# Designs tried in a protein design chat: VH-VL binders against Coiled-coil-helix-coiled-coil-helix domain-containing protein 7 (CHCHD7). Part 10

Target 1, 85 residues: Coiled-coil-helix-coiled-coil-helix domain-containing protein 7 (CHCHD7), of Homo sapiens (Human) (q9buk0)
Amino acid sequence: MPSVTQRLRDPDINPCLSESDASTRCLDENNYDRERCSTYFLRYKNCRRFWNSIVMQRRKNGVKPFMPTAAERDEILRAVGNMPY

## First folded at step 7 (VH-VL; framework fv_diridavumab)

Design s31 (from e3 with heavy chain S30D, light chain S97N)
Fold by ESMFold2-Fast, scan of step 7:
Structure s31 (fold): chain C 85 residues (1-85), chain A 120 residues (1-120), chain B 111 residues (1-111)
Amino acid sequence: as target 1 above (85 residues)
Amino acid sequence: EVQLVESGAEVKKPGSSVKVSCKASGGTFDDYAISWVRQAPGQGPEWMGMIIPIFGTAKYAQKFQGRVTITADDFAGTVYMELSSLRSEDTAMYYCAREDWSKYYYMDVWGKGTTVTVSS
Amino acid sequence: QSVLTQPPSVSAAPGQKVTISCSGSSSNIGNNYVSWYQQLPGTAPKLLIYDNNKRPSGIPDRFSGSKSGTSATLGITGLQTGDEANYYCGTWDRSLNAGVVFGGGTKLTVL
């Protein structure tokens, strides 16, 4: 349902905005040589996997919104105590 | 089997523009980049550029910079390639091809191609 | 002119083995993964090899790839009449005109 722009730029929809931006910056800085950006791509994918696991847990428990808002994600990360990806 | 569905053949006048579409069968391009590759009659493939819809970014080959624009629709289900200022040398088959955006530019699924003929 | 150099043609009899070379430079093959594409007459190219030597599902093990320095090789064993096609190597070029580059193609004729 969200547009591409909403999925890319809305922090309440995109839980991996920083990782996405880092991947894009790496591509721009390395003239789109994807091999030089593999660690940033991996970090983005790990971010996506982590938040997808939270979405699945919330869906199972009937907690909405299924994707936590930016503020809710900050609370989750504080509870974890480190960056999980 | 995953398919890329390209729009139909085009016949264009010199100096005009053409816009070709490429649609994912039943899905989106969230995990994929889409490249555009053309092939003139009797010649090898020539890469024109690609888009990664989820990063909102596109890269164009030097030869086509300023003439080609690659875009995606609002939901990343269709990618478009527009080529302007058409010349007879632009007569070719135009393919869209799919890549995993995190992998090294191999194109695992190809559209069947759109014939673009530029003639007076 | 293609950035990657392939022989224009190669031929052999059914059951034989052929190799097709693809030569580049440090800006492309020397530092990047190579893919190979098969194109039967009147069809779109089909991915045959990726990441230098890996086969997609459905590609028989008669097809193999290798890379050494700035050159790559496609090997075809147990040659069949249905293998008659054009073969193209492809890779990323990291020069100022960064992008995907393809070889000029090799026409495989099966006698």
Scores: ipSAE 0.681, ipTM 0.879, lowest interface PAE 0.9, mean pLDDT 89

Design s33 (from e3 with heavy chain I54L S102D, light chain N32H)
Fold by ESMFold2-Fast, scan of step 7:
Structure s33 (fold): chain C 85 residues (1-85), chain A 120 residues (1-120), chain B 111 residues (1-111)
Amino acid sequence: as target 1 above (85 residues)
Amino acid sequence: EVQLVESGAEVKKPGSSVKVSCKASGGTFSDYAISWVRQAPGQGPEWMGMIIPLFGTAKYAQKFQGRVTITADDFAGTVYMELSSLRSEDTAMYYCAREDWDKYYYMDVWGKGTTVTVSS
Amino acid sequence: QSVLTQPPSVSAAPGQKVTISCSGSSSNIGNHYVSWYQQLPGTAPKLLIYDNNKRPSGIPDRFSGSKSGTSATLGITGLQTGDEANYYCGTWDRSLSAGVVFGGGTKLTVL
């Protein structure tokens, strides 16, 4: 299981690093009033949901690594054409 | 069903520090905010602070700022609360309690609590 | 002193209805969701109501919550002896250094 620090900082492990950073910035800017950060939290959850769906497809098809690397994710997003979350 | 388990009871002298741990049965705290809440005998609950391991961030109540530190281990399997410069007024039951990290201030699962007694 | 004000005690007979108030200000209840906790003697608090008026799975519909302005109310109908407990409201307070605040508690006695 990846450590907390690896999940926060490693782009090959954390597919939603920018969304995580945006959530943390919102918390800091709003003195941890989570009600004011709901939009950022939703974006982070949607990001996780999207990449989890890709991981599930890869597991089913035997494609490794199951979580795409940062470079592979860039290729997937270019192929999709739109930001899916 | 998930349970939260705090470390064992402590008896401390004034001026010392105490570090209490909180573990989830069968899981981790990766999807949760974990609060520490204390309750002195005959008193209501008092919030000390919380950590969101997913974002590597913690927030402390002003009363405890500078005396309390809340941390998580590298795998978010255990959360710790350390309280320093203990006084007799710190004698209380100390609970850890969890919330989904994106919910609003309600704690859906509580540990049974651990007693910390500060006496000379 | 607690930031949120509750009556120290309430009492009623089995089968009756009781309401417990929780009064705050614009920095807390007026702008944030309210939760309620039940604490039986010798036990940890248990979540009873969240997001002002929602019940967790397993909490019977005899328990209800509401919020109006800077005050919240917990309602309990069809009182049972097992409801005898301390009840606490809780919310976020944005003033000073922000954080979770609780009411002072209400002891419910069921005859």
Scores: ipSAE 0.633, ipTM 0.875, lowest interface PAE 1.3, mean pLDDT 89

Design s34 (from e3 with heavy chain I54M S102A, light chain N31S)
Fold by ESMFold2-Fast, scan of step 7:
Structure s34 (fold): chain C 85 residues (1-85), chain A 120 residues (1-120), chain B 111 residues (1-111)
Amino acid sequence: as target 1 above (85 residues)
Amino acid sequence: EVQLVESGAEVKKPGSSVKVSCKASGGTFSDYAISWVRQAPGQGPEWMGMIIPMFGTAKYAQKFQGRVTITADDFAGTVYMELSSLRSEDTAMYYCAREDWAKYYYMDVWGKGTTVTVSS
Amino acid sequence: QSVLTQPPSVSAAPGQKVTISCSGSSSNIGSNYVSWYQQLPGTAPKLLIYDNNKRPSGIPDRFSGSKSGTSATLGITGLQTGDEANYYCGTWDRSLSAGVVFGGGTKLTVL
């Protein structure tokens, strides 16, 4: 099996682990027919777009870490009040 | 513009293995899968498999299952294809090719190919 | 040997129109998007058409694609000497063996 780096499995670094795992599970269950997994792929891309927008804002304001930690992301999502992706 | 740079030509003995590399110049693998496609002299292309580095998953063509392994060294930004138990029929040009992992298996950027010759 | 069937060759004169067919089954062309690749002698394949009928940036509109049922067609109008190449169709096969499958190729000769 091909591996990913340890960093890609770190929830403080990768904000979209659940969406990534759901996409992989869909691929495995549908024998890699990507057309059957488009909804999961869209959710993963939306997840990345949302957190990248937060990273851009933090970078502009000099706030580190640029990618919020898992705990910080929980606070942001709680403040938003709904799932933004 | 992303380029895919493949390793140099290989000459191998039957029964050995070969490992070919494919490096994306300065790019990320966030939106991309890398497929390996070979082409024997005078023949059409034959898909061997692909890897999606961001998901840590690979899919192999049934014909190559058990002989091919595709890996990603995300730290070095390189994808590898290793083919074992080589036979003369494995003599071919080996291409890596890029695809958007969310799209339907079309390959928009290709490496220039690595010639692998299997001879005794 | 190839899963998708193409005529082995086609020929025409400069300025003419040619079509190259690609025939499959319900598990591949009938269920999935088709792509087309051009391969000039001694070079890697180049994407000509994706998603049945779309052109990447830089591909002239004299190249077109279509799909009907389990078959796809590549059309080339205003044929030029530089079009002399091998052309391959490709798609995903949804069967239990699942994977990318290609046609056997069509050699286009410009007379």
Scores: ipSAE 0.644, ipTM 0.868, lowest interface PAE 1.1, mean pLDDT 88

Design s35 (from e3 with heavy chain G56D S102T, light chain S35H)
Fold by ESMFold2-Fast, scan of step 7:
Structure s35 (fold): chain C 85 residues (1-85), chain A 120 residues (1-120), chain B 111 residues (1-111)
Amino acid sequence: as target 1 above (85 residues)
Amino acid sequence: EVQLVESGAEVKKPGSSVKVSCKASGGTFSDYAISWVRQAPGQGPEWMGMIIPIFDTAKYAQKFQGRVTITADDFAGTVYMELSSLRSEDTAMYYCAREDWTKYYYMDVWGKGTTVTVSS
Amino acid sequence: QSVLTQPPSVSAAPGQKVTISCSGSSSNIGNNYVHWYQQLPGTAPKLLIYDNNKRPSGIPDRFSGSKSGTSATLGITGLQTGDEANYYCGTWDRSLSAGVVFGGGTKLTVL
């Protein structure tokens, strides 16, 4: 089984990698003062919430993989037309 | 009800290292940061640092930087704190405590503590 | 030496009211939320008040918090013998040694 670090950095497993990186960069730049990073945290949570809703839908409909791959997510976002988060 | 389960008491010699674990009983650390706070006999609590497992990022108190390492390497929701170059002054109760990583560092669930004794 | 200053002890009779102060500076209490923890003898600390004045589920309303400038106060009314404990304030400090800081603690004795 992949380690936590391996799973966190795999774009086919983690759909919110860029939002995660933005949150971490904000923490580093503000010496971990979380109040100054609230907008980035919200963006990360909205990203996670969106893709979790897709996972739930796929699980209900028997579509695998449950978490879309990076390529599949690109196609989903093109079909949506707007950034959903 | 979520509990944090810490590893058992440790007796160590000066110059050695100790590694304490903290595991969620029911649930995971996906929405939480884990802080480590120690308390020497007769003293108040002292924050050592914290980790946000989902970001694989940790922040250490300056006093402990270079001696403390906080890691998470288990999908079952386990966090570790390793303190190196132990001194008699490191004799304390070591607590892990849970906090929402989007909130302002209040610790809502605490482990029962692990006693670490360092011989003089 | 703790960064936040609390009185070392306070005492009162059952049914009475006490207040416990916590004093800091602009880098901590002055710019950040204050939290309070209760530690009964032989136990881990327990969150009592968060974000200056909010109570977690299960904490009775006789416990209250407030913040003014660089100081915070914990209020306890209707004192009970089960309230005998150490009480600690805590907050984030924005100085160069950024991190969580705690008060030295106040021992409450219910006589």
Scores: ipSAE 0.712, ipTM 0.894, lowest interface PAE 0.9, mean pLDDT 89

Design s36 (from e3 with heavy chain G56N S102E, light chain S35N)
Fold by ESMFold2-Fast, scan of step 7:
Structure s36 (fold): chain C 85 residues (1-85), chain A 120 residues (1-120), chain B 111 residues (1-111)
Amino acid sequence: as target 1 above (85 residues)
Amino acid sequence: EVQLVESGAEVKKPGSSVKVSCKASGGTFSDYAISWVRQAPGQGPEWMGMIIPIFNTAKYAQKFQGRVTITADDFAGTVYMELSSLRSEDTAMYYCAREDWEKYYYMDVWGKGTTVTVSS
Amino acid sequence: QSVLTQPPSVSAAPGQKVTISCSGSSSNIGNNYVNWYQQLPGTAPKLLIYDNNKRPSGIPDRFSGSKSGTSATLGITGLQTGDEANYYCGTWDRSLSAGVVFGGGTKLTVL
């Protein structure tokens, strides 16, 4: 299983690119005052937490790939019916 | 416990560029921001900029804007600092230092530093 | 010139106490946490105090920090010869030229 650490910009490996990009935009807009971006950082962490739980569940059940692809994640979010982060 | 290691000393001519690397012993920078701080002989520390590798984003001090570039590899295992258009006053010890990516800019672990000498 | 102002030197005898001041403005110390770094001769800076008054693991309690308005203070009690070093304050500056700023440093001599 590839780690998020190995390909930080690959959407099939990193499930939280949109949240990462939103955090970066916030930093740019606020001249890197991190305190003003806490809401976006929280969204990023919640995104990571959610998808990590899916990876752990898939690993336990022998479902591959362990990190869902971008297309598979879209299907999972539709099935969940609400935004989990 | 964790050590930061900068690349080896460099001797450069005026007008050239230098690229220094920073690695963590036994890990990656996925949970950290990395700052570059230099110190000229007999002077205090001077912040050059920082990168948050997980967001692939960097912020530079105004003095170095346009001359400094801070990057990370795709694995967040190594951070680089490139300084261009070198002058004799760029002769200094260059340190990388880490901070939590969410916290303000206190630097809890520093490398030993690498010497960059700019001379003809 | 450094953005944050420190006295260039301070001296005291072993066992005494000393304070080192750091003065800034509302864009830096007035609205942000202050950190202190110790630099022994020939070594890299070492984090001594963070978030105004907190000590990292391994830093003895004879080192303390405080902040009031746009100034911060590092206190050292029970001075030892091994404390002879340069001390730097640092903080984030929120002005249009935002970034980390350091004081000019204070050389502590233990006589």
Scores: ipSAE 0.638, ipTM 0.863, lowest interface PAE 1.0, mean pLDDT 88

Design s37 (from e3 with heavy chain G56K K103R, light chain S35Y)
Fold by ESMFold2-Fast, scan of step 7:
Structure s37 (fold): chain C 85 residues (1-85), chain A 120 residues (1-120), chain B 111 residues (1-111)
Amino acid sequence: as target 1 above (85 residues)
Amino acid sequence: EVQLVESGAEVKKPGSSVKVSCKASGGTFSDYAISWVRQAPGQGPEWMGMIIPIFKTAKYAQKFQGRVTITADDFAGTVYMELSSLRSEDTAMYYCAREDWSRYYYMDVWGKGTTVTVSS
Amino acid sequence: QSVLTQPPSVSAAPGQKVTISCSGSSSNIGNNYVYWYQQLPGTAPKLLIYDNNKRPSGIPDRFSGSKSGTSATLGITGLQTGDEANYYCGTWDRSLSAGVVFGGGTKLTVL
């Protein structure tokens, strides 16, 4: 099944914008040596995994929007009590 | 199995520009970097640059800096390579190729190539 | 001229073994993983070896890779007529211009 990637710059549909921007900065600063950016890449992947798990739970429970808004994500992270990624 | 589908052959005049597209069949480029590699007749491959669509960032080979632009659509389904100020020496097969964006630089799936001919 | 040096051609008979060398420097092969690509006439390159010595699924074990210092080697045993192709090494170069670099290619003729 073809997938469409969500709009990359909309914070209400892209939950990992800051992690994405940090990865891009690292690449630019290190002349695209990906080995030097592994920590940022891992953080971005962990961010995607966390929010994907929330989206899956919301889909099963019929809760919309499936991807929480930026404000809703702030509330979820406060409830978790630490940064999960 | 994912395939990379490239746009059709182009015949261009010197001084013009060409824009070639590369589309993921059955998916998106969200997990991949896309490189553009050209091969002139009888020559080896020459790397032009790459994009990581999810980060909206591109890196160009020094030889092509200022002449090449690599972009992706907002949904990371199509990647484009535009080469400007064409000369006869730009006559080549142009390939897109993918790799995992978070790993090292090996290209595991290649498009079939787009022939670009520059002639007066 | 290419950044990585390969012999322009090699030839051997069916069933024999051949090796193809790829020489670079500390900014490329000496510091990074090496990759090998096979290009049959009229086709796009195909990944044959990655990370110095690993094979993608579907590549038979008669193909092997190795790396020592600033040089890499592709080995092919039990040569078949279908192996007749151009072979290219590739790697990342960490010099100021940074990017993917390829060898000039080796044409393998199976006699």
Scores: ipSAE 0.516, ipTM 0.824, lowest interface PAE 1.4, mean pLDDT 87

Design s38 (from e3 with heavy chain T57I K103Y, light chain S97Y)
Fold by ESMFold2-Fast, scan of step 7:
Structure s38 (fold): chain C 85 residues (1-85), chain A 120 residues (1-120), chain B 111 residues (1-111)
Amino acid sequence: as target 1 above (85 residues)
Amino acid sequence: EVQLVESGAEVKKPGSSVKVSCKASGGTFSDYAISWVRQAPGQGPEWMGMIIPIFGIAKYAQKFQGRVTITADDFAGTVYMELSSLRSEDTAMYYCAREDWSYYYYMDVWGKGTTVTVSS
Amino acid sequence: QSVLTQPPSVSAAPGQKVTISCSGSSSNIGNNYVSWYQQLPGTAPKLLIYDNNKRPSGIPDRFSGSKSGTSATLGITGLQTGDEANYYCGTWDRSLYAGVVFGGGTKLTVL
C-alpha cells in the first residue's frame, strides 16, 4: 500500500492536487490561520465531492480503477465542457 | 463515535527522545487535523503543534520547534508525536486531540493521554 | 506562564451560578473564536463550549459562553457537585508565533 506521502503526490490517486497545493500555500502564507483560507478549503472540498461522485458511480458499475487516472479525468472534464468545481 | 487511542506510558532518561502514537478508532484522519497538547503536573494545557494528514503538513508551536516532529502513517489512521532532547521539564501528560482541518482550532475529541516521565 | 488569564479558583454552593473569566489580547480572543474545556480529576479535557457560545451535543444548557472584546466568559448555572473540575479557555493566537493558546485554568469547587 502507498504511504501517505506517496498518495498525496500521485496524480493517479489524488485528483485534487492543485486545490490541495493552493490550500497548503494559503496556510503557509497566513501562518496557519485557517479562517483566512476558507475559500481554498471550499474549492478543495468541492473538487473532492465531484470526484467522489465519479468514484461512487464506478464502484456501483464495477469499473476499475475506482478513482479515474489523471488521463481519464482530463477526458471526463473535457466531456463535461465546464469546470464542475 | 470516534475515539482516539494513545500509546502507553513512557519513562525516559534526560537527553533521549520519546515517540507517542494516537490512533483513530473506527476511521481515518482524512476529515481531521490532530493536535498534540501536553499538561505538566498542576499546570494548564500547552499546545505543541498539529498535523493535517490529508495535506501532509504540520505546524509546531514556537517553543517546540526543532524538538518536536508530528507525522502520520500510510493510511492516516495513526499520528505520531516525537519529542527529542528530553529534560525533566518535559514530564507531563501528552494528549492528542481532533479538530476539523478546515475550521477553527477547537478540539472536539481527546485521547486519554500518555504519561511521559523524564528521570535520571 | 499562560497566555490567557483566568482566576485560579472559584467556588459556590449547589444550585448557584458562577462565571469564569478569560482575558487575552487582540491577537487571540479579540480576533478569534473561544472554546472552553472541562477537566475532571484524572481525566482528559472535554470540549464544553466552541465558537464563543455554542454547545456540543450532550452539553446541558446550564453551560454558556460569551465573548466581549478581548475577554470571554463561561457561565454555569444550577451548579452540581459533578461540575467540580478545572476549566480552561482556548483560542488561536494570530501573533508572530501563531498557535493555539490556553488559559492557566480555573478550579471550580462546589461547596
Scores: ipSAE 0.714, ipTM 0.890, lowest interface PAE 0.9, mean pLDDT 89

Design s39 (from e3 with heavy chain T57K K103P, light chain S97K)
Fold by ESMFold2-Fast, scan of step 7:
Structure s39 (fold): chain C 85 residues (1-85), chain A 120 residues (1-120), chain B 111 residues (1-111)
Amino acid sequence: as target 1 above (85 residues)
Amino acid sequence: EVQLVESGAEVKKPGSSVKVSCKASGGTFSDYAISWVRQAPGQGPEWMGMIIPIFGKAKYAQKFQGRVTITADDFAGTVYMELSSLRSEDTAMYYCAREDWSPYYYMDVWGKGTTVTVSS
Amino acid sequence: QSVLTQPPSVSAAPGQKVTISCSGSSSNIGNNYVSWYQQLPGTAPKLLIYDNNKRPSGIPDRFSGSKSGTSATLGITGLQTGDEANYYCGTWDRSLKAGVVFGGGTKLTVL
C-alpha cells in the first residue's frame, strides 16, 4: 500500500496536484511568507472541496474508485464546461 | 473541541537527540500547519519551525537549522520534532501548536507541552 | 533577546483596565497580523487575540487588540484575579531569517 506521500503525488489519487505544486512553488519563492500565497492556497482548498464532493457522491452510489482517475476527472471537467475552482 | 496530545517527558544526556510527537485527537493535520515552540524555564516562547504535512514542506528557524527536523507520519495523524546534539540550554518545555496553513500563522490550539531535561 | 519588545510587568487593581504594548519593526508587526497569547501559571499558552483585533470563540470582549504602525497593544478591561498571567504577542518576521517571532512577555499582576 502506498504511503501518504506517494499517494499525494499520484495523479489518479490526488486531484489537486497542480494546485499543490503551485502552492509549494509560491512558498519556496516567498521564503514561506504565507500571506503572499493566499490566492494559491485558496485555489488548492477549493480544488480539494470540489473533488471531495465528487468522492462523497461516488461513495454513496457505490461507484469505484471513489476518487475519479485523472482521465475521469478530465471528462467531468469537460462536462462542467467551466473551472469549478 | 480538538486536542493535541504530546509524548511524555524525556531526560537526555548532552550530545544525544530527542524526538517528541504530537498527535491530533480524533483527526489529522491535513488542514493545518503544525509549529513547534519551546519555552525554557522563566523565558518566553521561542519558535523552532513548522510543517505543512499536505505539502510535505517544513521551515525551520535559523537558530535550529541543521539541528531540528520536523516530520509527519504517512497518514498526517502525528507530527514529530527531533532535536539533535542536545545541550543543557535545550532544557525546556516543548509545545506543538496548530495553525491554519493559509495564510495566517496564529496558533489556535496548543499541546500541553513535553518537558525535555538535558543533564549529565 | 526577543525580537518584539514588551514591558516585563504591569499591575492594576480588580475592575481597572490595563494595556500591554508590543513593539517591533517594519519586517514584522509593520507588515503582518499580530496575535496575543495568555499563559496562566503551569499551563500552555492560549490564543487570546488573532488578526490584530479578533477574538476566538470563548474569549470575552473585555480583551481587545489593536495595531498602529510597528506596534500593537492588548487591552484588558474589568480586571479579574483570574487574569494574572504572562501575556505574549506574536507575529511573522519577513527578514532574511523569516519565521514566527514572539515578545519577551508581560507578567500581569492583579493587586
Scores: ipSAE 0.535, ipTM 0.849, lowest interface PAE 1.5, mean pLDDT 87

Design s40 (from e3 with heavy chain I52L D100E, light chain S97N)
Fold by ESMFold2-Fast, scan of step 7:
Structure s40 (fold): chain C 85 residues (1-85), chain A 120 residues (1-120), chain B 111 residues (1-111)
Amino acid sequence: as target 1 above (85 residues)
Amino acid sequence: EVQLVESGAEVKKPGSSVKVSCKASGGTFSDYAISWVRQAPGQGPEWMGMILPIFGTAKYAQKFQGRVTITADDFAGTVYMELSSLRSEDTAMYYCAREEWSKYYYMDVWGKGTTVTVSS
Amino acid sequence: QSVLTQPPSVSAAPGQKVTISCSGSSSNIGNNYVSWYQQLPGTAPKLLIYDNNKRPSGIPDRFSGSKSGTSATLGITGLQTGDEANYYCGTWDRSLNAGVVFGGGTKLTVL
């Protein structure tokens, strides 16, 4: 299990780094009033849900790494053709 | 069903610091914000700050800014609150409490509290 | 000096009803959800009401909440001796010193 530091900042481990950073920026800009950041939080949740579904598929099929690397995720998103979250 | 387990009572000298821990039983804090709330004898609760482990960020009440630091361990199973420059007025029960991270203003599960006594 | 004001005490007989008010301003109650907490002697606070008027699982419908303008109200019907406790309202304050604020508390005595 990766540490919190690795999960938060390593793009090969954290597939939702951009969404996380957008959420954190919203929190800072709105003095941590989370209601004002609901749209960013929803996008982050959808991002996590999508990549967790990929991780589960890879785990089932024995494909490693279970979380695709940043490069592999770029390939998956190109294949999907639209932003799935 | 998950409970929050806080560290044991502390007796500290004025000017020192105290670090209290809060551990999730049966899970992690990945889906939660964790607040620290204190209550002095005979007084109401006072919010000190919160951490969102999922984002690695914390927010502190202005009264405690510069004295309080809230952190999470590398696996987000334990959250810590460190309060420095202790005075007798810091004698209180210290609670950790959780909220779902994207919601706000309600704390659904509370720790049993850690008594911190500051005496000379 | 709490930002949210509650009456310091309320009293009623078993089986009666009581209301506890919580008054704030536009930066807190007026624009944010309100929660209520029950604290029995010697215990941690327990969530009683969230999102102004919703009950967590296990909280009986004798407890209700409402919000109007910059004030919130906790209602308790069918009072029982086990309801004797301190009750606190709580919300987020959107002012420059943003954070969670609590009321000063109301001691409920069932006589």
Scores: ipSAE 0.598, ipTM 0.862, lowest interface PAE 1.3, mean pLDDT 88

Design s41 (from e3 with heavy chain E99D, light chain A98G)
Fold by ESMFold2-Fast, scan of step 7:
Structure s41 (fold): chain C 85 residues (1-85), chain A 120 residues (1-120), chain B 111 residues (1-111)
Amino acid sequence: as target 1 above (85 residues)
Amino acid sequence: EVQLVESGAEVKKPGSSVKVSCKASGGTFSDYAISWVRQAPGQGPEWMGMIIPIFGTAKYAQKFQGRVTITADDFAGTVYMELSSLRSEDTAMYYCARDDWSKYYYMDVWGKGTTVTVSS
Amino acid sequence: QSVLTQPPSVSAAPGQKVTISCSGSSSNIGNNYVSWYQQLPGTAPKLLIYDNNKRPSGIPDRFSGSKSGTSATLGITGLQTGDEANYYCGTWDRSLSGGVVFGGGTKLTVL
């Protein structure tokens, strides 16, 4: 299992790195008043939900790696044609 | 049902440091923030700070800035609170408490508390 | 001294209704959600109310919360001997050096 630090910073492991960074930036800018960051939190959660659904589909179909790499995710998003989160 | 298991009671001398741990018995802290809240004898609760392990970020109450550090282990299964430069006024029960990091700071699961006594 | 003001004690007989107030300012209660915690002697606090008026699963509907302006109220109906405890309100203080703040507590005695 990757450490927390590895999971946070590796784009091949963390599919929602930009959304995570946006949430943290919002918290810092608003002195951790979470109410002010609800839109960013929702975006991060939607990102996690989307990529977890891809992971589940890949596990079902025997496709590895189960979490797509950063390059593979770019191809998936291009194929979808719109931002799914 | 997840429980938060805190480390055992501590007796410390003024000027020393104490490090208290908080472990999830039934899961991880990946979906949660963990706050540290202390309560001196006969007093109300006092918030010290919190960590959101998945964001790698912590926020401390102004009163404790420079003295408190909150960290998480490699798998976000254990959270630690270290308080340095201890004074007799730091004698209290120290609780860890869980909240959903995307909600507004209400703590739905609490540890049983760790007694820290600072005396000469 | 606590940032949020609660009466130090309240008492009532079994079956009666009691209310506990929590007074703050625009930097906390006036602009943020309020939670309430019950602390029985020798135990950790337990969440009773969150988001001003919502109950966690397992909390009976005898417990209710409300908020008006810079004040919040915890209501307990059908008072039981097991309700004898300290009660604390809590919220976020949005002042720049703030954080989570709690009331000083109200001791409920069931007579």
Scores: ipSAE 0.680, ipTM 0.876, lowest interface PAE 0.9, mean pLDDT 89

